# VHH binders against q68dx3r342to642, part 1

Every score and structure here is a prediction.

Target 1, 301 residues: q68dx3r342to642
Amino acid sequence: RDLCVVLLNGQHLEVKCDVESTVGAVFNAVTSFANLEELTYFGLAYMKSKEFFFLDSETRLCKIAPEGWREQPQKTSMNTFTLFLRIKFFVSHYGLLQHSLTRHQFYLQLRKDILEERLYCNEEILLQLGVLALQAEFGNYPKEQVESKPYFHVEDYIPASLIERMTALRVQVEVSEMHRLSSALWGEDAELKFLRVTQQLPEYGVLVHQVFSEKRRPEEEMALGICAKGVIVYEVKNNSRIAMLRFQWRETGKISTYQKKFTITSSVTGKKHTFVTDSAKTSKYLLDLCSAQHGFNAQMG
Unless a header shows other numbers, all headers, positions and changes below count from the first letter of the chain; antibody chains aren't numbered by Kabat.
F, E and O are the ipSAE of ESMFold2-Fast, ESMFold2 and OpenDDE, as the mean of both directions, binder to target and target to binder. V2 is 0.75 times the mean of E and O plus 0.25 times the DockQ between their complexes.
[cut] marks letters that were taken out.

## First folded at step 4 (VHH)

Design c05
Fold by OpenDDE, look of step 7:
Structure c05 (fold): chain B 301 residues (1-301), chain A 123 residues (1-123)
Amino acid sequence: as target 1 above (301 residues)
Amino acid sequence: EVQLVESGGGLVQPGGSLTLSCAASGFTFSDYALAWYRQAPGKKRELVAGITSGGSTVYMDSVKGRFTISRDNAKNSVYLQMNSLRAEDTAVYYCAKEFGYDILTGTYYFDYWGQGTLVTVSS
């Protein structure tokens, strides 16, 4: 059987596996291929409803594979089994990473998250990050270029929403000018600066999942952000997330699930906060994710 | 409804062996951690062994090396192999399902107890 794994650099890898193969086996194959180190930070995830769900290494692929996957060769491209290599655990500072390749992977992850608007940034920071990315890839502003021809595509460096608001031409001009005027950072140094800037963002390292209020007010979309520091409750309005509550691990007692319900109990107040997910599987996933993030935080501390 | 049904208990001599089984239903078995508890007369219920969904295991100190917890996801069952049984192992043994995660202790906690199965170790 074949499955596709998307790497952080955008490369698609075709991985051959058996029906009984585990996520761990695929993970090892992929990371070996990519010569990745510090594997503890990485994970394989599948995408559902534009969200990524990390998989346990012991999980058999047949349990998560789309319908028809067992019947390969698949006649229809509609049921391609695709997994994603992603950063699961985000360090607070890139200096904690031991290998340059690992730092580069973090850079790639964060670039994707920024471009895909998974990680929120204001306009100023978005432009700055775009310029840093240009510096990382091109170094200094290309002086030899014909000024009339763009040396980069704005969609590769700036989120679509900002391009829409500013217009592509304005973004091109602004970012090019910023790049021209930028300091002599390039290559790895530019990537490190990128990491530094992104690590200061409020949503850095936050894995966001949609949830609903227990009182099911149809008009209130909510989300939970789970990260190394704890859990964040977001109110979602007009494609923006506003942090409403924060549960640091030191303030968190018990996390429990019941069917579709996910409950956090404050260790300080004893108050229970219950959210509704789309399935028992999702609620359990969130609980396990919390456990994993908490464990990671404890190890890094 | 979550159901756990224990079996395999009985009378055994010191040094003997016994295998407990628990049949589970009412939830996606493979997604949850499971555990065995025991309660001796006049004592509090205590965790004997636990196994995560990924197969990681934990044991109380007094049973390490003697007891083995395992699971069969295809059969929705969890087992406790008990070797070198001692008189102090005499108790009602209960199967339990994961209820949640305690951040303070860093461990899963369990509920949904079955009826239990009595293990008596006596000469």
Scores: ipSAE 0.731, ipTM 0.870, lowest interface PAE 0.4, mean pLDDT 93
Fold by ESMFold2, look of step 5:
Structure c05 (fold): chain B 301 residues (1-301), chain A 123 residues (1-123)
Amino acid sequence: as target 1 above (301 residues)
Amino acid sequence: EVQLVESGGGLVQPGGSLTLSCAASGFTFSDYALAWYRQAPGKKRELVAGITSGGSTVYMDSVKGRFTISRDNAKNSVYLQMNSLRAEDTAVYYCAKEFGYDILTGTYYFDYWGQGTLVTVSS
């Protein structure tokens, strides 16, 4: 049997496995191929409704594979089985990462999350990050550049929504001018500065999942942000989210689930906050994600 | 909805063995941790053993090496093999299902109790 694993550099790996193979076996093969050594930050995830859901190492592939994958061992397929290598645990400072390849993976995911608008920031920071990514790939501004030949495609460095608001021409001019005025940076040095900027963003390392209000009419779209520091509750309007509540782990007593319901109990007030998910599996996943992030936070302290 | 039915209790002599079983329904069994608790007369209910969905186990100190928890996901059942039984093991034993996560203790906690099964260790 075959499955595809998408790496953070965009590479697609075909992984051969047995019917009884686990997620852990695939993870080990993929990370060995990629020469990754600091494995504790990474996991394999599947994508559902544009959200990533991490898988436990012990999970059998046949439990999560699309229909027909088990019974169609070669040359015939109706469904592609695709997993993603993603960062699950984000360190507070990139200096805690021992290997340059690990820092590069953090850079790649954060850059992709900026471009795909999963990680939000203001226009000035978006332009700054675009220039840093450009420097990471190409180094200094071309010394003999003339206006007739743009040296990069704006879509590779700046999110589509900003390009639409400013126009492609104005983005090109502004990014080029900022690149021209920037100090000399290349490769890893530019990537480290990119990491330094992104780790200060309010949503750095926050894993966001859609939920809904239990009690309000009409039901409002909400989101939970789960990270090393705790849980953030968002209200979502027009694909824009606003933090309504924050629970640091020390302010959180218990987390529980019942069917599609996910409940956080404040240890400070005793108040219960209940959210509705699309399934009992999603509720269980969110509880397990909180447990994992809480455990990660304790290890960093 | 969630139902847990314990069985296998009875009278045994010190040093004897028993196997408890718990049949579960009303939830996706393979996704949740299960646990055995016990309650002796006049004491609080205490955790005896737990098993995660992935098969990792935990035991209270006094039963480690004597008791073994296991699960059979095909039969939606969890078991407690009890060996080298002592008089202090006399209690009603309860099966429970994972309910939530307690931040203060850093552990999962359990609910949805069955009716219990009595284990009596007596000469």
Scores: ipSAE 0.541, ipTM 0.785, lowest interface PAE 1.4, mean pLDDT 87

## First folded at step 7 (VHH)

Design d04
Fold by ESMFold2, look of step 7:
Structure d04 (fold): chain B 301 residues (1-301), chain A 123 residues (1-123)
Amino acid sequence: as target 1 above (301 residues)
Amino acid sequence: EVQLVESGGGLVQPGGSLTLSCAASGFTFSDYALAWYRQAPGKKRELVAGITSGGSTVYMDSVKGRFTISRDNAKNSVYLQMNSLRAEDTAVYYCAKETGYDISTGTYYFDYWGQGTLVTVSS
C-alpha cells in the first residue's frame, strides 16, 4: 500500500509499505532517504484542521489511514494517505545541531511556518526574514538589474497577510531595496542568520493547538502553545492569537485530562486552568506532547 | 463516571499463584496507562506494576520476574499475574488509571483507584 510523505524541502515521497506497517518503519525509511542523522528532533505527523499531530513510532498505519486505504490498492484523492516529516523538538540555539543538513531542515520548517502564518512576528522582522531567505537562495542583489522588472516572486518570501496589508508592489520594492543594501550573505550563512532571528521570537518552537473556553460559549476560541519552555495560553480573535498567560515548566505543577478537558495546575498559585478540546484523544495527545516537550527541555540543559 | 473494579484476591499459600483482574469503564481504556498499587496495613501505598497504552511495562524490584501485568483493550481490563507469592506480598491491591503528568517528578501519576482486592499470603 502507498502513502505520501511530505518533506520539509517540499518533496513528496511515495512510500510503499505493508498494510500492517508502523509509523516507525515509515520514519526510518524517510529519514534514511533524506540522509538525516540527527533524528531525535523529528517526527511524522498528520494534518487535521491545519494542525500537525505527531504519531508514536509503534502506531500501526491502518489505525490512522483514510477509509479504504488498507483494502483498496487503487488510490484516489479521498483515499490518499499523507504524512509530514516535521521538527517536533526545537533546540534553543542552532549551535547544538551537529550537522549542517539538520540546521537546513530547521531553516526550511521555520521559513515555511512563517510563510504559512503558523509562526507570527512583526512586519519589520517578516521583511528581514524574507530578505534573508532571498539571500540564502540567490545571494547578492543582481548587479545587472537595470530594469524595473522583479527578479523574485514576493509570495515565496513574504506571508500573504503582509502582502495584502502592504500590497504586492510595495513589498516587492521594499524587499528589493533591503536586498540591494544588504551585506554579502548567502547560502548557509544567510540560513544561520534566519535561524538566529527566529530563535528570538516568542513563538519559536511553539506547537499550537486549538482549544475552547470551559464555558458553554464555543465562539470563545482559544489555543495552547506547547514548546520546550512550557505552555502558552492564547485567545484567538479575528484570525489572530494573543498570548494571555504563560506557564514555564518550573511554574507548572501538574497537567491532567478528563474526557475532553485539559487542565494545567500552577505550582506557584495552585490555581487550575481548564480547557476543552474536540475529543478525549486530543486531550490525551496534548498531555503527552507536554510530557515530551518537558523531557526534551530537561535533556537540553 | 470513571470506574475501576478489582477482583481475584484471596488467601493463598507461600509459593502459590493468583491472578488479579480490573474491569474499567467511563473512559477510553486504550488511551491510558494502568497500574497496580498495593498497601499493607500501616504501610505506604506503593507501585507494583504499570503498563502503558502501548503495552510497555514497569515493575517494582521485589516483584520483577514473579509478577506480570497485562491488558486486554477489547475487554477494558488490566490483569496482574502473581507467581511465587511471599508473605511480604500480603496487601490490598488497587487498580489505578493514569490521571496526568507531574512536572516536578517528570512522571505520569495515578489518582483514581477502585476499592481494592485483598491478597493474603499465609500458610
Scores: ipSAE 0.665, ipTM 0.830, lowest interface PAE 0.8, mean pLDDT 87
Fold by OpenDDE, look of step 8:
Structure d04 (fold): chain B 301 residues (1-301), chain A 123 residues (1-123)
Amino acid sequence: as target 1 above (301 residues)
Amino acid sequence: EVQLVESGGGLVQPGGSLTLSCAASGFTFSDYALAWYRQAPGKKRELVAGITSGGSTVYMDSVKGRFTISRDNAKNSVYLQMNSLRAEDTAVYYCAKETGYDISTGTYYFDYWGQGTLVTVSS
């Protein structure tokens, strides 16, 4: 059987596996191919409704594969099975990473998260990050422009939403000018600066999943952010997330699930906060993700 | 609705063997950890053995080497093979489903139980 794994650099890898192959086996194959180090930070995930769900290494692919995948080699559009290599655990500082390749992978992940608006930042920082990415990719501003053609595509460096607001031309001009005026910083140094800036963002390392309030109207969209430090409750309005509650692990007692419900109990107040997910599977996933993140935090401490 | 139904309990002589079974329903069995607990008369309920969704197992010290927990996802069942039974193993044995994660202990906890099955080890 064949499945596709998308790497952080955008490369698509075709992986051959058996019906009974595990996620771990695929992970090992992919990471070996990519010569990745410090594998503890990485994971394989599938995408559902624009969200990524990390997979347990012991999970058999046949359990998560789309319908028809088992019947390969007769390929149909329905038989496509795609997984994504992603950073699962985010360190608080890039200095904790031991390998340059790992730092690069973090850079790639964060670029994607910024571009795909999974990680929020204001307009000023977006432009700054765009310029840093240009410095990383191109080095210095190219002085010789051929026929006034753009030397980069704005959509590769700036989120679509900002492009829409500013217009592509304005973004092109502004980012180009910023790049021209930028200090001599390129390559790996530019990537490190990128990491430094992104690691200061409030949502850095936060894995966000849509949920609903049990008490509020179903129309009110909420989200849970799960990270190494704890759980964040977001109110979602007009494609913006506002942090409403924060549960650091030291402030958290128990996390539980019942069917579609996900409940976090404060160790301080004893208060229970219940959220509704779209499925029992999702609620269980969130629980496991919390467990994993908590465990990671404990190891890093 | 989640249901756990234990079976296999009974009277056995010291040194004997017994296999407990638990039939589960009402949830995606393969996604959850399962455990066996026991409660002896006058004692607190204690974890005997646990098995994760991935098949990793844990045992209390007093049963290591004697008891084996296993699961069959196709049958939605968890088992406890008990060998070399001792008088101190006498208890009501409960099958449990994973309920959640306790941050303070850093472990999954179980608080959903079946009705239990009595195991009596006596000469």
Scores: ipSAE 0.839, ipTM 0.917, lowest interface PAE 0.4, mean pLDDT 93

## First folded at step 8 (VHH)

Design e03
Fold by OpenDDE, look of step 10:
Formats: structure tokens, C-alpha cells, sequence
Structure e03 (fold): chain B 301 residues (1-301), chain A 123 residues (1-123)
């Protein structure tokens, strides 16, 4: 059977596997191919409803494969099983990463997260990050630029929402000017600066998943952010997330699931906070993700 | 509703073997960790063996090499093969389903239990 794995650089890899192959096997194949190191930071995920769900290494692919994948006629591209290589565990500082390639992968991940608006930042920072990305990829502002043809596509560097608000032309002009004025960093140094800036963002390293309140009307959209430091409860309005509660691991006693319900129990007050997910599978995933992030934090601490 | 039903307990002589079974229902069996616990008279309940969804296993030291935990996802069942049974293995054995994760201990914990099955090892 064939599955597609999307790398952080955008490359699509076709991986041949058996129906009984594990996620771990695929992960090893992909990371070997890409010559990645420090594998502990990475994971394979599938996408559901614009969210990424990391897979356990021991999980058989057949368990998560789309319908018909087992019976995959070689010819039908219609039922492509696609997985994504992603950063699962985010270090607090890029200096903790040992390999330049790993740092680059973090850069790529964060660029994607910013561009796809999974990681929020204000307009100023977005423009700054865009410029840093240009510096990373192009170096200095090209002086011989033909006025009639942009040297970059704004959609590759600036989120669509900002482009819509500012207009593509304005963004192009603004970012180009900023790039022209920013000549100090390029290449890897620019990437590192990018990492530095993004690592200061409130949502850095936060894996966000939609949930619902148990008590509130289904119309109120909430989200849980899970990261190395703990769990963040967000209220979601108009595609904006506002942090309402924070559960650091030191303040968390137990995390439990019951069917679609995900519950965090405070170790301090004993208070239980229950959220509703779309499925028992999702709630279980969130639990496991918490476990994983907690474990990561413990190792890095 | 989560249900766990243990079976296979009984009287066995020292050195004998016994296989416990647990039939599970009310949840997606393949997604959860399962465990066997036991409680001897006058003692606290203790973890005997655990198995992850992927099939990784853990055992208490006293049963290592003698007991084997396994699962059959197709049958929604978990098993405990007990060999070389000893008098000290006498206990009520409980099948357990994963409940959650304890941050303080850094371990998954189990609060869903069956009714248990009695294993008596005696000459």
C-alpha cells in the first residue's frame, strides 16, 4: 500500500507500506530518507478538520487509514492516505537543538504555522517574520529588481488574512521596503532570528484543538492548547483565541477521559474542568497528547 | 457503559497454570491501555501487568517470566496467562481499563474495574 507523507519543506514522499505497518515504521523510513536527526522532536500526524493529530508509533496504519485504503487499487489517487511530518515537541530555545538541520525544521514548521495562522501574532510581528523569511531565503534585498515584477509572492510570506486586510499590493510594498532596510541578517542567521521571535510568542509550541464547554451552549467555541508547559483554555471568537485559563503541569493533578469528555483536575483546588470533544477518540488523543507533552517537559527540565 | 467481565479463576495447585480472560465492552477497546490487578486478602490492590494499545507490556517483578498479558482487539478481550503459580499469587484478579493520566506520578491510572475473579493456589 502507498501513503503520502508531507515533509516540512513541502516535499511529498510516497511511502510503500503494508496494511499492518506501524506509524513508527513509516516515521523511521521518512526520517531516514530526510536524514533528520534529533527525532524525538518530530512526529507523524494526520489532518482532520484542519487540525493535526499526532500518531503513536505503535499504531497500525490500518487503524487510521481512510476507507478503501486497504483495498487501494494502485490506480486510484482518490483515496490518498496522507500523513504529515511535524514538530511535536517544541523546545523553549533553539539553542537546545544540536543540529542545524533540526533548527531548520523548526524554522519551517513555524513558518507554516504562522502562514497558516495556527500560531497567532500581531500584524507588526507578521511583517517582521515575513521579512526575516525573505532574508533567510533571498538574503539581501535585490537591488536590480525590475519594478514591474515582484521578487516574491506575498502569499508565501504573509498570512492570507493580513493580505486581505492590507491588500496584496500594500503588503508587497511594505514588506519589500522593510526587506530593503533590513540588511543585517541572512540565511541561517535570519532563520535563527525568526526562531527567536516566534519562540517569544504566547502560542509558541501550543498545539490547539477545538473543544466545547460542557456547561455552555454549543455555539460557544472553545479550544484547548496543549504544550510542554501545560494546558491552555481558549475562547474562540471570530478566528481569534483568547486565553481564559492556564493549567501548568505543576497545578494539574489528573487528566481523564470519559467518552467524548476531557477533564482536567486541579492538583491545588481539586476542581474539575470538563470539556467536550467530537469523539471519544479525540478525547483520548488529547489525554495522550498531554501525557506526551508532560513527559517531554520532564525530560527537558 | 464500560463493562469488564473477568473469568478463568479457580483453584490450582502450586506450579500449575491458569489463564484469565476479560471481556470488555462499552468503549473502543483498541484505543485504551488495559491492566490486570490483584488483591490478596488483607493486602492492597496491586498492578500485576499492563498492556498498551500497541501491545507493549509491563509486569510487576514478582510475576515476570511467569505471567503474560495479552490482548485480542478483535474480541475485545485481555488475557493473563499465569504459569508456575505460587501460593502468594492467591488473590482476586481484576481487569482494568485506562481512566486517565496522573501528572504527579507521570503514569496512566485505572479506575474502571471488573468484578474480579478469584485465583486460589493451594496444595
Amino acid sequence: as target 1 above (301 residues)
Amino acid sequence: EVQLVESGGGLVQPGGSLTLSCAASGFTFSDYRLAWYRQAPGKKRELVAGITSGGSTVYMDSVKGRFTISRDNAKNSVYLQMNSLRAEDTAVYYCAKETGYDIETGTYYFDYWGQGTLVTVSS
Scores: ipSAE 0.878, ipTM 0.941, lowest interface PAE 0.4, mean pLDDT 93
Fold by ESMFold2, look of step 10:
Structure e03 (fold): chain B 301 residues (1-301), chain A 123 residues (1-123)
Amino acid sequence: as target 1 above (301 residues)
Amino acid sequence: EVQLVESGGGLVQPGGSLTLSCAASGFTFSDYRLAWYRQAPGKKRELVAGITSGGSTVYMDSVKGRFTISRDNAKNSVYLQMNSLRAEDTAVYYCAKETGYDIETGTYYFDYWGQGTLVTVSS
């Protein structure tokens, strides 16, 4: 059987595996190929509804594969099986990462999350990050550049929503001018500055998942942001999310599930906050994600 | 409706063996942690063994090496194999299903219980 794993650098790896293979076996093969040494921050995830769901290492691939995958070893079936190598646990400061290759992976994911609008920030920061990514790839503004000819595609550095607001031409000119006027910074140094900027963002390291309000029908769309520091509750309107509540772990007593319901109980007020998910599996996943993030936070402290 | 039904208890000589069973229903069995607890006369309930959805296990120190927890997801059942039984193992044994995660203790907690099965180690 064949499995595609998407790496953070954009490579698509074809992995041959047995029907009985586990996620852990694939993870080991992929991280060995990528020469990664600090493995505790990473996991394999599948994508559902534009959200990433991390998999446990003991999970059998046949349990999560698309229909038809396990019956058709010759690859004549309906759908390819794709997993993603992603960072699950985000350190508070990149200096905690011992290897440059690990920091590079953090850079790659944060850059991709900015471009795909999973991580929001204001226009000024978006332009700054675009320039830092250019510096990482090209170094200084190319002096041999013929004026007015583009040396980069704006879509590779600036999110589509900002391009729409400013126009592609204006973005091209503004980013190019900022690049031209920037300090001599390239490669890893530019990536470290990118990390420094992104780790200060309110949503840095936050894994966001759609949920719904329990109380009324039609239920209000909401989201939960789960990270090393705790849980953020968002209200979602017009594909934009607004933080409504924040639970640091020390302010959290218990997290429980029942069927499609996910409940977080404040340890300071005793109040229960209940959300509805699309399935019992999603509720259980969010519980386990909270447990994992809480455990990671304790290890860092 | 979550249901947990224990069986397999009885009277056993010291050094003997028993296998406890727990039949579960009302939830997707394979997704949740299961545990065995016990309550001896005059004592509080205590965790004996736990098993994750993936099959990883944990045991209290006094039963490690003597007891084995296992699960059969096809039969929605969890088992406790008890070997080398001692008088202090005398208790009512309860099967329990995961309810949630307790931030203060950093552990999963279990509020769904069966009615229990009595294990007596004597004579």
Scores: ipSAE 0.710, ipTM 0.855, lowest interface PAE 0.7, mean pLDDT 88

